# Designs tried in a protein design chat: VH-VL binders against b7kms5. Part 248

Target 1, 80 residues: b7kms5
Amino acid sequence: DTFETVRNTIRIESEVDESLRQLCHEERITKETWLEAAYLYLCEKPEELAQVIQLAQERLSQRKAIADYKRAKTMQERFL
Key: E = the ipSAE of ESMFold2; O = the ipSAE of OpenDDE; V2 = 0.75 times the mean of E and O plus 0.25 times the DockQ between their complexes.

## First folded at step 13 (VH-VL)

Design xa7 (framework fv_maftivimab; at its last look DockQ between E and O 0.50; V2 from the best seeds 0.00; counts 0 for: pae E 2.1 > 2)
Fold by ESMFold2-Fast, scan of step 13:
Structure xa7 (fold): chain C 80 residues (1-80), chain A 121 residues (1-121), chain B 106 residues (1-106)
Amino acid sequence: as target 1 above (80 residues)
Amino acid sequence: EVQLVESGGGLVQPGGSLRLSCAASGFTFDDYGMNWVRQAPGKGLEWVSTINWDSGSTYYADSVKGRFTISRDNSKNTLYLQMNSLRAEDTAVYYCAKDIFRFDSWTLDYWGQGTMVTVSS
Amino acid sequence: DIQMTQSPSSLSASVGDRVTITCRASQSISDYLNWYQQKPGKAPKLLIYDASSLQSGVPSRFSGSGSGTDFTLTISSLQPEDFATYYCQQSYSFYTFGQGTRLEIK
């Protein structure tokens, strides 16, 4: 039996990645299987899924604000 | 089916002005930043300007700062570029491009077909 | 500004060939590098983002690699529709593009 797979590269915060890596090591699972299990579990729990989506939306908004602030700072650079 | 359609290009004298428009469809316009990128005949691509989803911030390449103004009308799904004090070196095809935020940066993911601006006497 | 330099400026190849185009940044841009394809008279099309991620709908024969200052775009088995100009672009600090690589039929 075989699975049809897709390969994705994902960029996440290093602190979160380190924490997840430690969890996977301790429990003897892989990041791929944890991600699949987490998503599948949440799909069967609408209330929990909604909370995760809200957290994701908040994190996205914060990252956009920080990135935009960084852009504004870059444009303030002085030229001789 | 993201679509971006530019218009407003043409022939203009040095020192003149032109206003470009970009009509957007197929995505929620007011959720994304918009950009102008130009390409001189036979040359490469040059980023010109960026505007955030709500017009809260605008950014310009040094070569156009003080002469060009980017703006948008979210009620009409339209992006604009007001070009003043035009120079021969501004001759180019002007592309409208949508951006998308990925983690902590923006990528230009969809482009219009461009509109030609020729600055010549 | 971050300068982007592509190599080669032009390349001739045949259908079925493996083609490699390189891009160098004047300073480290981590992996904030994108590749675009532009056909004559057409707008650029995003192929690869974040150095190695394939844009949805782009054939798997296209791949990207690299980090820091040196990046590579590879087409593993060139098809007739792949003859075009390719541009790298940094998105680390706004946008600057390489000068382009023209891929021509041999």
Scores: ipSAE 0.494, ipTM 0.863, lowest interface PAE 2.1, mean pLDDT 91
Fold by ESMFold2, look of step 16:
Structure xa7 (fold): chain C 80 residues (1-80), chain A 121 residues (1-121), chain B 106 residues (1-106)
Amino acid sequence: as target 1 above (80 residues)
Amino acid sequence: EVQLVESGGGLVQPGGSLRLSCAASGFTFDDYGMNWVRQAPGKGLEWVSTINWDSGSTYYADSVKGRFTISRDNSKNTLYLQMNSLRAEDTAVYYCAKDIFRFDSWTLDYWGQGTMVTVSS
Amino acid sequence: DIQMTQSPSSLSASVGDRVTITCRASQSISDYLNWYQQKPGKAPKLLIYDASSLQSGVPSRFSGSGSGTDFTLTISSLQPEDFATYYCQQSYSFYTFGQGTRLEIK
């Protein structure tokens, strides 16, 4: 073995995943190498990293709101 | 390290009231929803109540709705459960539990050690 | 309401055994299922989330599988510290726990 790797599972919104998959295919790279490269690049650019983090926080907030709405609605439907 | 410490349990007569507290440390308290889960002696786990990270949304199991009120004070990193009109069936260890959001659902990733509530004549 | 039914209610096993515990939901809950371990006098500890994802710090001998209504927790090679009660829990509509499965020393 030349590199140590860690196997992880992540979930990505389907529209974003489709776009990323297409990009990786066109550029003849893999999704995991793109993710590693993007992080390593941003580590050297604090202001750009901060903008990416802000967008990530906004996306997380949106997912939480949608999920909370769904679980509250399913609890309400149980009593209807 | 995440730490959750419950207090306020004790012996109370039916129809009485108690207020439970849960002191939280080791994480940014107001970013996470908080929960109460109870376990009657020798029995399984029962979810009691949830309060969301926004402090505005609260949810209750049918068995306690109208009698219990969950609340939080983010400035004190403290979760509360006001229990009114207590019944013998409310006798249990009450756990404070932190949720964590993962993509589209929640799990209870850290639990306190619990506080005992006994309701008896 | 969403009922979570565990099977078996208890089982006896020896160190080194492969152990399987099942959980059935009364309606589809997708993969919104968690597994917890509880030892006497202690709080529950999260083992598996989202049906099959291993919580940090949990040994790899624990695994979960399933989606929809049928879920399984597997311990591939039982260790002395694994004797405990195990609970499944749905997170589709807040929380409902199974009745528990007590895993005892044979």
Scores: ipSAE 0.432, ipTM 0.834, lowest interface PAE 2.1, mean pLDDT 90
Fold by OpenDDE, look of step 16:
Structure xa7 (fold): chain C 80 residues (1-80), chain A 121 residues (1-121), chain B 106 residues (1-106)
Amino acid sequence: as target 1 above (80 residues)
Amino acid sequence: EVQLVESGGGLVQPGGSLRLSCAASGFTFDDYGMNWVRQAPGKGLEWVSTINWDSGSTYYADSVKGRFTISRDNSKNTLYLQMNSLRAEDTAVYYCAKDIFRFDSWTLDYWGQGTMVTVSS
Amino acid sequence: DIQMTQSPSSLSASVGDRVTITCRASQSISDYLNWYQQKPGKAPKLLIYDASSLQSGVPSRFSGSGSGTDFTLTISSLQPEDFATYYCQQSYSFYTFGQGTRLEIK
C-alpha cells in the first residue's frame, strides 16, 4: 500500500541526534522510519509508552525553561 | 476541539477603560501560554501581549506597555486583557491566541474569532 | 525589533494557478517563520510553522520554504477556498507580522 506523507521539521538535541544518526546508520534505517516504528511499537505497549511520555514531559519542561529564560532575557535587554 | 471565545469589546471614549475576556476550552489551559493580537480595521495583525503558562511572566508590545495588563484565571480557563487609557489607535479586533511550544520557540496555533474594540469620541 | 516585509501586497490569480508569496525579515530569524491565512471576518489560521512544516489539517498544496531572511509560501494549485489574506510571522523574538498579501480572484 502507498500512503501520503507530511512534511515537518523535527528538532532534536545535538547529542541525541548524533547518537540517533549513528544508530540509524548502523542499522541501515532512517530517523523518519525509526520515529514511525518507535511510535507504532509503543502504541501497543501502554506501560512502555507511559514511561516514554514521562521522559518526554521532563525533557519538554527543560526545553521550555530554557526558552522562557531566553524570552525574559530578550525583554530585559530591550530596556537597556 | 480547541475553542477560544473573546468577549468584552465595545465602544469607549478616549481615556476610557475596557476589560476583555477569552474563554478557552478543548485543551489543558494551564499548560500553555496565551496571547492577545489585534487588527485595526482594514489593517494587518499586531501582537499585543503574552502571558506564560505559569502566569509568572507577562510581556507587552511597546504600544500598549503601561496601559494594558494581561492576566489569566486557570480555574476558569479564562484569559483577560485590562485596557486602560485607551486611544483611538487602539481601535481593533482583539484576538486571543493559544501558544504552542515548538522546541525553541512558540507558535500561535489557535485563534478566537475576536472581539471589536472601538475607541472614539 | 524585527520587521517583516511581504511581497506582493496583493495578487490576482485563477483557480488552478501556482501562487508564490514571499516574506523578508530585517534580520536573520533562522527558520522561526510562520504563515497564516485569514478570510474576511474570520480569525487567522495557522498554515505553516518553522518555515516549512505543514500544520495538521492543512492541504498539501500549501508549502513553505526558506531560512535566514527570505521565505516563501507556495500554493501549488489554487483552489476557490484559498482566496484570502496571508500573513507571515516571525517568532524568533516574540511576534511580528508581515503587512499581509491579499490573494483575490482574477
Scores: ipSAE 0.574, ipTM 0.904, lowest interface PAE 0.8, mean pLDDT 94
OpenDDE, second read of step 14: ipSAE 0.408; ipTM 0.865
ESMFold2 (binder alone), look of step 16: mean pLDDT 92; pTM 0.938

Design xa70 (framework fv_maftivimab)
Fold by ESMFold2-Fast, scan of step 13:
Structure xa70 (fold): chain C 80 residues (1-80), chain A 121 residues (1-121), chain B 106 residues (1-106)
Amino acid sequence: as target 1 above (80 residues)
Amino acid sequence: EVQLVESGGGLVQPGGSLRLSCAASGFTFDDYAMNWVRQAPGKGLEWVSTINWDSGSTYYADSVKGRFTISRDNSKNTLYLQMNSLRAEDTAVYYCAKDIFRFDSWTLDYWGQGTMVTVSS
Amino acid sequence: DIQMTQSPSSLSASVGDRVTITCRASQSISDYLNWYQQKPGKAPKLLIYAASSLQSGVPSRFSGSGSGTDFTLTISSLQPEDFATYYCQQSYSFYTFGQGTRLEIK
């Protein structure tokens, strides 16, 4: 049967993408089906879902800090 | 809904000072960087200044560096722009704009209505 | 600063037309390019971010493409409410806007 699908674009860390790509190739699955399966599985595991959300929040904070550091460095080089 | 409301604009003589305010609502103010962007009559948009979510860093366009000071009061959900040594070329509508972090970059996703600053004798 | 140049500076079109607006950066900015729409007397509205991602609530007739230095905004079938000024903006190193493209009724 067919599913009704939505096209999404995401940006993830290259090391994570490379690791996930290798897993998908070895297991004969796709990134989109892995994402669907991972989310569906975690929705049935409240404690594990909470841990994943915490990790996601930490990774987001880290990315924001890195982006902020880069723009701070650019501005300092300009005005120092 | 996200709302940004600017105030404090007006007529000021060259060399004068003016303080703009932007009252924010509808989002967690202290999670987002904030910006001032201006537009001279009949002209395009020009970024003026950015302040980080915790006031830890501030950035300015070359044209306003040393004359303008951006600040915020997270307890009041309010953004400020202190403008000193005003020049005729600072005449513009000043917009308050909210940053959003997406795709490892910053984007201005919501804007206020703007407040008019006129610098003339 | 990174300079942004838009082409054309003004454009006349009719409802139903396909319209393209181009933006060029003075240096490579990857995909850190946003498009805004501004109607007379109003604040700018975000249309496209990261060169090609459509902002929530923006009609699908708007699309963006490009990377590096050359970018395009396309309106596939122009509607009456689309007559406005369009601005590109780099977010690679803070914010620089293009000079704007005025889209006017023919």
Scores: ipSAE 0.275, ipTM 0.819, lowest interface PAE 3.9, mean pLDDT 90

Design xa71 (framework fv_maftivimab)
Fold by ESMFold2-Fast, scan of step 13:
Structure xa71 (fold): chain C 80 residues (1-80), chain A 121 residues (1-121), chain B 106 residues (1-106)
Amino acid sequence: as target 1 above (80 residues)
Amino acid sequence: EVQLVESGGGLVQPGGSLRLSCAASGFTFDDYSMNWVRQAPGKGLEWVSTINWDSGSTYYADSVKGRFTISRDNSKNTLYLQMNSLRAEDTAVYYCAKDIFRFDSWTLDYWGQGTMVTVSS
Amino acid sequence: DIQMTQSPSSLSASVGDRVTITCRASQSISDYLNWYQQKPGKAPKLLIYAASSLQSGVPSRFSGSGSGTDFTLTISSLQPEDFATYYCQQSYSFYTFGQGTRLEIK
């Protein structure tokens, strides 16, 4: 009779978080339930899930590139 | 299962050279940056070098810059460390470590067993 | 170079104790701090990443906190397998480790 849950911490882009927060406020839902619903919905739609995975891979590559640029700048500063 | 296996360690005289290898399995090797981290006997951990997933960028600790060269062969899932002009203070266990990108930063999530490099006359 | 300083260098504790280890960075590193555990003769094991996120498979008695320059690792109820050396590590500008904290049986 109880829902077993786990607590996770995630870090997302500020603009995305602000947009999602606004959506949740307007629709009277929570980020937790939105995430659950979105994942469950996509699991029923393999082609759409594949598209989302591709977008996620692109976003991850972009974040890696930005982080790599930042660490390269830091290493250059100590060399100068 | 992620597995990293180092090899190539041994005894070498000051001024000598040695090449370490790290054989990786259980993950998509060319999707991750790789690292060498060393530990002198009875001492703490010291980061040595990092190479990006595509070999496009390499980074070194000041103590090894100009003497060590990190490289990788993605077709063989192997990481290398070429060590030249070795000094007594380079004596350490050398660990191969995979990173993972989470929360806009890298974390060393898997380590090999290490290979011992002893620089002594 | 970002310097990482741990306190204490060593401490003795008993099973069941609450243990806290502190790590200080020479400059702000936001939350780009990781904690590792190393047992004698073994490679280090990741415990905590991004200052407070628990690595999968690590017991919940381990926790991390802090941001900027001051960070802490806490073991809420020490177990026999927890006697080891603990290292903090900044990932803001590659990797600088603290000197390590050796946790010994009291």
Scores: ipSAE 0.259, ipTM 0.812, lowest interface PAE 4.1, mean pLDDT 90

Design xa72 (framework fv_maftivimab)
Fold by ESMFold2-Fast, scan of step 13:
Structure xa72 (fold): chain C 80 residues (1-80), chain A 121 residues (1-121), chain B 106 residues (1-106)
Amino acid sequence: as target 1 above (80 residues)
Amino acid sequence: EVQLVESGGGLVQPGGSLRLSCAASGFTFDDFGMNWVRQAPGKGLEWVSTINWDSGSTYYADSVKGRFTISRDNSKNTLYLQMNSLRAEDTAVYYCAKDIFRFDSWTLDYWGQGTMVTVSS
Amino acid sequence: DIQMTQSPSSLSASVGDRVTITCRASQSISDYLNWYQQKPGKAPKLLIYAASSLQSGVPSRFSGSGSGTDFTLTISSLQPEDFATYYCQQSYSFYTFGQGTRLEIK
């Protein structure tokens, strides 16, 4: 059986990446298959999916805030 | 099916003022930052201004700072650019462009058709 | 300001050709580099973000590569609709665009 696959690039927090890599190493799975399994599992669990989406929204908001801070800092330094 | 429609461009004399509008549809306007990018005839693209989703932060290119003011009305899904003290060098097509946050950075994923501003007596 | 320099400023090519356009940043921008296509009289269109990620709806013949200061946009087999001006843009600190590369029919 062969799956038709798509290559994706993602950027995640280093601490989360290290934790996930350790889990994958210990359990003898890959990051790709873990991601697929996690998503498929959550699609069957609407309340848990909603909780994950909320966490994702919170994390995205934090990253946007950091990017906005960097943008503001760059503009301030230009006009000093 | 994101749509951005600019209006308000025209011919204006040096030292004059002009207000541009950008009507947005097809997305949740108040979730995204918005931008103005311009292009002088036969020249490349130049970023002009950015406004955050809640109007909490605005940013300007050095060439327009103190003369242009970006603003938005989230209740009307509309972005504005108030242009004062216009110079011949401000002659350009002005594009409205939507932010999208990807990989811890901002990119401009959708653009309007542009509106032409000509500063000439 | 981070300065973006594109090469070449223009190039002529034929349908079916492999075309490469390069972009250089004045300082390291990691992979925070986007590519846009602009056809005459039209607004720019996002092709590639994060140096190598293809925007939804963009044909697979377009690809991007690079990191740090040197970046490349490649069109593997040029089509008639690909004759346009291409711009790179850094999104690392704030927005600056390259000067553009005009791709013309030979």
Scores: ipSAE 0.356, ipTM 0.827, lowest interface PAE 3.0, mean pLDDT 90

Design xa73 (framework fv_maftivimab)
Fold by ESMFold2-Fast, scan of step 13:
Structure xa73 (fold): chain C 80 residues (1-80), chain A 121 residues (1-121), chain B 106 residues (1-106)
Amino acid sequence: as target 1 above (80 residues)
Amino acid sequence: EVQLVESGGGLVQPGGSLRLSCAASGFTFDDYGMNWVRQAPGKGLEWVSTINWDSGSTFYADSVKGRFTISRDNSKNTLYLQMNSLRAEDTAVYYCAKDIFRFDSWTLDYWGQGTMVTVSS
Amino acid sequence: DIQMTQSPSSLSASVGDRVTITCRASQSISDYLNWYQQKPGKAPKLLIYAASSLQSGVPSRFSGSGSGTDFTLTISSLQPEDFATYYCQQSYSFYTFGQGTRLEIK
């Protein structure tokens, strides 16, 4: 059997990346296989998947708010 | 397929008003921020205004603050730009553009065809 | 307001040429830099985001590099459809565009 793969670039919080990197090193797995396994596992558990999606939505909203604050602050600083 | 269709452009006298519309389809409109970007004849691109997905925040270029108002109607999948106190330097093609959030930043990933606004006596 | 300056303002090239366009920001913008292509009478099209990430559907001959204040767009082997105006844009503090670079047939 052959897997067809795609190459992705993602940006995640540095603290999360450090923790995940340590986990992958200790368990002798890769970030790619961990992501695949986590997604496949959650797809079979609708209630747990819903909780993960909610957390993801909250984290995305927070990151958008921080980015909005940053650009608004930079724009407003010109007046004072 | 993402589509953005601008309308409402035309000829207007200095000091006049005009309202532009942008009809959006092919994506969940209320999940994305929207923008107006203009381009004067033979010139470069200039960002005009941004509105968040829920209308909670609006932002404007200094050149249009106090004169232009960006708004949206999520029930109609439509973006608006109310332009008041128009000046000759506002003459431009006005583009509607969709935000996409990537790498903790916004990028304009899809644009409409543009609508021409001419401010002349 | 962050000012973006492109160089050159225009250049002439032949099909198959390697073309380089440079963009400079008046202050550090990290990697919050995008590149757009605009053909006459058409809306701009996103080519590259986050300084070096290629937008889906854009040919691999396009590439971007740089960080901080200095950025480069490269077309490795120019094609007939690539004759257009190219704009850089910072997204660090909303949106400011460079003045554009017109790429013309030699």
Scores: ipSAE 0.240, ipTM 0.802, lowest interface PAE 4.4, mean pLDDT 90

Design xa74 (framework fv_maftivimab; at its last look DockQ between E and O 0.79; V2 from the best seeds 0.00; counts 0 for: pae E 2.9 > 2)
Fold by ESMFold2, look of step 16:
Parts: C-alpha cells; structure tokens; sequence
Structure xa74 (fold): chain C 80 residues (1-80), chain A 121 residues (1-121), chain B 106 residues (1-106)
C-alpha cells in the first residue's frame, strides 16, 4: 500500500551536506528520496555503481584515518 | 559469527612472563584494530593496549608501558600480548576485544570470554 | 587521562521500573561514549555506542543520551535478565571505563 520505512542516523561532511541540501531544495525533493533514487538508479548500472563504491571506500578510509589521528593526538596531549 | 578466543593465561610468580593469544574468526581481521582489556577480581574494567590494523601503531596504558607488548599476526588472524615483569596487580581476567569504526567513533563491539592470569606472591 | 565516574555505584529495582545510570567525564569527550553490560563470569556486551546509538540485537528498552561530560543510560522497563553490572567508557582517547554500576533486580 505504501513504502515501509526504517529510521536511520548518519553523519555527512558539512560541505557535502550543505551542497546536497541545496540540490534537494532546488529540485523540490528530500534527502531521503534522493538517496533512494540514487541507489535504485545505480542498481541497474554496474560500471557506474562500481565508481560510486570506489569513491565511498576512499571517503571511508579518509574518515577512519582522521579519527585515528585525533584519538592518538589527544593521548599525546596528556603529557606534561 | 564473530568469535574471539583467548588463551595462554595461568599462574605465574612475580617477575615472570606470559604470552596471551587471541584467535579471531568471523570477520576480516586485517580491517580492524584490536585491544586487550583486563579486569582484576572484583574490580572494574581497565584498557591495557591497542594495536591498529596494519600493526604499525601500538598504544599502552601507563600501568603496563615498558612491560607489555601487543602484536598481531594477520596471516593467522591472531592477536598477542607479551607480558613481562609481572606483578601482583597484573592479576586479572584478560579480554581480547575488537575495534569498530562507525558513526565517526571507535567502539569495542565484540569481546572474547577472557583468560585468567594470576600473579601470586 | 580522562576519568569516568558512574552514579550510583549500585542500586536495587523492581521488574518494570525505569532505571537511570549516569556517567560523568572529567573533560569533554563530545559523544565518544559507549555503554556495556556485564553479567557475572561473562565478558562485557556492547549496548550503546556514540552516546545514543543502539547496538544491533540490544532490546529497545535500553537507550542512551548526553554529550560533553554528562551521559545517561536508561532502561525503560526493567526485566529480570537485566541484572548485571553496567560500565560507561570514553573512546575519545583510546579507552577509560567508569567504575561500574551494579544493578540488582528484586
């Protein structure tokens, strides 16, 4: 009858989030419908999906490295 | 199914040494940092050491620096803790625990059942 | 190092009660706080990560809140299987655990 939905929480880099908010506002869509549409479109496009996955992997690696650096740095700041 | 199985605990005299092992399965071991956390009888939890996924960086609690060495063999999916110059206050159950990075934070999402180390006077 | 202080150290409550356990950090740790449950003779089990996110497979009666220095774990309707010791833990600079809160169910 209608879409069954799931509530999710995510963190998005602030500059990317601002750009996505602007796009969604201009196109009169929501962030969640954009995400669903992007995924459904890519499911039928194997080469394009692979490019998106590669970018996602690079961004995940970068966020992990930044987080690891931050926790190591805060441990160093506890020296006299 | 994530599994972490510690071994190598036992009774040792003060000043002695032990090497603990933690066999990991059910996840890609190389992608995750690994930790040792201990709990003295009747006491709370104390983080002991962390090793990152590439074995290049290690960190230790002040209470064990210079005496304990964390290491890993990614080809065997095994984490180690070499404990030297053991003291009575090192008596504890030692847990192996897996890091996970999600929601931009670090968490110990899976723990082994622990192995008991007793340092008797 | 970052000190984590839990309150209360122990409590008794009845099945069906709402239970609240607090945790205070000695400095701001943003939302880098986790909660664990430990039953006697067992390893700790992750309940809450990033202050308020529920770990998969954990009953929805558990919730976490807070940021900065003050954090709360809430059990909305206590069940018999919730008898355990609960630990908060900062993950801002590796890890420091609170001293634990032992929950007994009457």
Amino acid sequence: as target 1 above (80 residues)
Amino acid sequence: EVQLVESGGGLVQPGGSLRLSCAASGFTFDDYGMNWVRQAPGKGLEWVSTINWDSGSTWYADSVKGRFTISRDNSKNTLYLQMNSLRAEDTAVYYCAKDIFRFDSWTLDYWGQGTMVTVSS
Amino acid sequence: DIQMTQSPSSLSASVGDRVTITCRASQSISDYLNWYQQKPGKAPKLLIYAASSLQSGVPSRFSGSGSGTDFTLTISSLQPEDFATYYCQQSYSFYTFGQGTRLEIK
Scores: ipSAE 0.348, ipTM 0.814, lowest interface PAE 2.9, mean pLDDT 89
Fold by ESMFold2-Fast, scan of step 13:
Structure xa74 (fold): chain C 80 residues (1-80), chain A 121 residues (1-121), chain B 106 residues (1-106)
Amino acid sequence: as target 1 above (80 residues)
Amino acid sequence: EVQLVESGGGLVQPGGSLRLSCAASGFTFDDYGMNWVRQAPGKGLEWVSTINWDSGSTWYADSVKGRFTISRDNSKNTLYLQMNSLRAEDTAVYYCAKDIFRFDSWTLDYWGQGTMVTVSS
Amino acid sequence: DIQMTQSPSSLSASVGDRVTITCRASQSISDYLNWYQQKPGKAPKLLIYAASSLQSGVPSRFSGSGSGTDFTLTISSLQPEDFATYYCQQSYSFYTFGQGTRLEIK
């Protein structure tokens, strides 16, 4: 009958977003349903899930490093 | 259940030193950056210092640079603030705060109860 | 340093009122803004992060908006437990807090 849903906000890299939007347009699906399907599929594939988690950890570490660099640079640029 | 418990505050004379500790529990301590934030009596909040998860980077407010040193011991789940050359204007409650990275930004999501540092003669 | 200015410095309100607090940054900080609540003798509590995202466990009557230099915290229907001091904080270049807005019972 009906699904119970929640609204979420996410922030992803623009190039990834553009690629995903193109895929969704071509396949006539939505970002919401693609995310659900991708997660559910990976939960049934332990080896693939582990690989995805590793890539996610690497991407998160890189984004943290970039953000740290930017905030430190902005603090330093408090120049007279 | 995240808990942060500060200790080491007290009364100290101008020019003196104090070392503050923050004992952390309820989360994987070495996965998160840690912060010190202070609040003078009746005044607002002032960020003091940040240390990243592995001690590889530290940052300080201009008001404390050269006098305060932030450090951590991940094996003890403990954050420290070594305060030297203390001044009357350093009088404040010192809070330990955990950060979290969301939307490419840091937020201080959990805070300790604070420890009072009074610098007076 | 990025300066954060809140207005008003204090306000008096009654239970059920809609309350609005504003925060202005001295330069653009995108949406790198957080809101905290502090009750007397207690540590601050995170309410809102990334300008508009509600922290888990915070009542839905709290909301945030804004980007760039101008930001707003709104309490849609004030409750007795909401009387506190509210702080905005920029996280664009580490951390600078506003001076605080003291919300008092009318």
Scores: ipSAE 0.519, ipTM 0.875, lowest interface PAE 2.0, mean pLDDT 91
Fold by OpenDDE, second read of step 14:
Structure xa74 (fold): chain C 80 residues (1-80), chain A 121 residues (1-121), chain B 106 residues (1-106)
Amino acid sequence: as target 1 above (80 residues)
Amino acid sequence: EVQLVESGGGLVQPGGSLRLSCAASGFTFDDYGMNWVRQAPGKGLEWVSTINWDSGSTWYADSVKGRFTISRDNSKNTLYLQMNSLRAEDTAVYYCAKDIFRFDSWTLDYWGQGTMVTVSS
Amino acid sequence: DIQMTQSPSSLSASVGDRVTITCRASQSISDYLNWYQQKPGKAPKLLIYAASSLQSGVPSRFSGSGSGTDFTLTISSLQPEDFATYYCQQSYSFYTFGQGTRLEIK
C-alpha cells in the first residue's frame, strides 16, 4: 500500500507527550502511526470513542480556562 | 457553512447611541467566543471587544471601555454591541468575528461583512 | 500593550514574484501570531494561525514563520488574486493588529 500524507502540527501537554514518546519508543512506533491507529481503532468502537471524546472535551475546557486566565492577567498587568 | 451577518449600523450624532447585532449560523454558537473588530475608513483593523462562550467574561479596548458593552444571546445565536457616548473617532465598519481555540490561543477564523457606523453632526 | 509593526507598509510586485512581509512584536508573543488578507470592501480572511499553520482552503503558496518577536509571511509565487492588504495580529494579549501591508501590482 502507498499513502499520501499531510503534515500537521500539534501541541500536546508536556507530561502526556513524554509518556507518549516513551510508549512509542518501547513499542518501536511513531506518534504519527500511533494517532492513526488509535483513531481507526476508536472509529470501530463507538462506546470507547464516546469516552475519549468526553475526555477530550474536558481537557479542552481546561485549556480554554487557562488561556482565558492568562490573557486576562496580561490586561491587569497594564495597570500595575 | 459559517455565516456572520452584522446589522444595526447607520448615522448617529456625537453623544448618541447605537446597538449592533451579529447573527451567527453554521456552527454551534455557544461553544465559541465572539469578537467585535472595527476599521475606520482607509485605516487598519482595531480590536474592540471580546466575549467568551459562556458570557461570563468580557474584555474591551481602552478606546471603548466604559462606553461600549458586548453581550450575546445564545438562544438566538446573536452577538450584540451596545455603543453609547459615541464619538467621531468611532466611525468605522464594525465586524463581528468568531474565535477558534487552537494551540492554546484564539484566532479569528470567520468574519462578517461588517456594518458601517458613522458618527457625525 | 503589545505593539505590532509590519514592514513594509506597502510594496509593488509582479505576478510570479516571491513576496515577504515582516511583522515585529514589541515583546515576545511566542507563536501567537496570525496573518489576515483583506481586499477592498471585503472582510479580512484568515491565512495563517499560530505563526506557521495554514488555514484550511488557503493556497500552499502562502506560508508563515517565526516565533518570539519576529515573524514573516511569504507568498512563494504571487498570483493576481493575491494583491490585497495583509495584517499580522498577535493573540498573546487579546488582539493587536499591525498597521497593514498593501501589496500592489507593479
Scores: ipSAE 0.689, ipTM 0.910, lowest interface PAE 0.7, mean pLDDT 95
ESMFold2 (binder alone), look of step 16: mean pLDDT 92; pTM 0.939
OpenDDE, look of step 16: ipSAE 0.605; ipTM 0.898

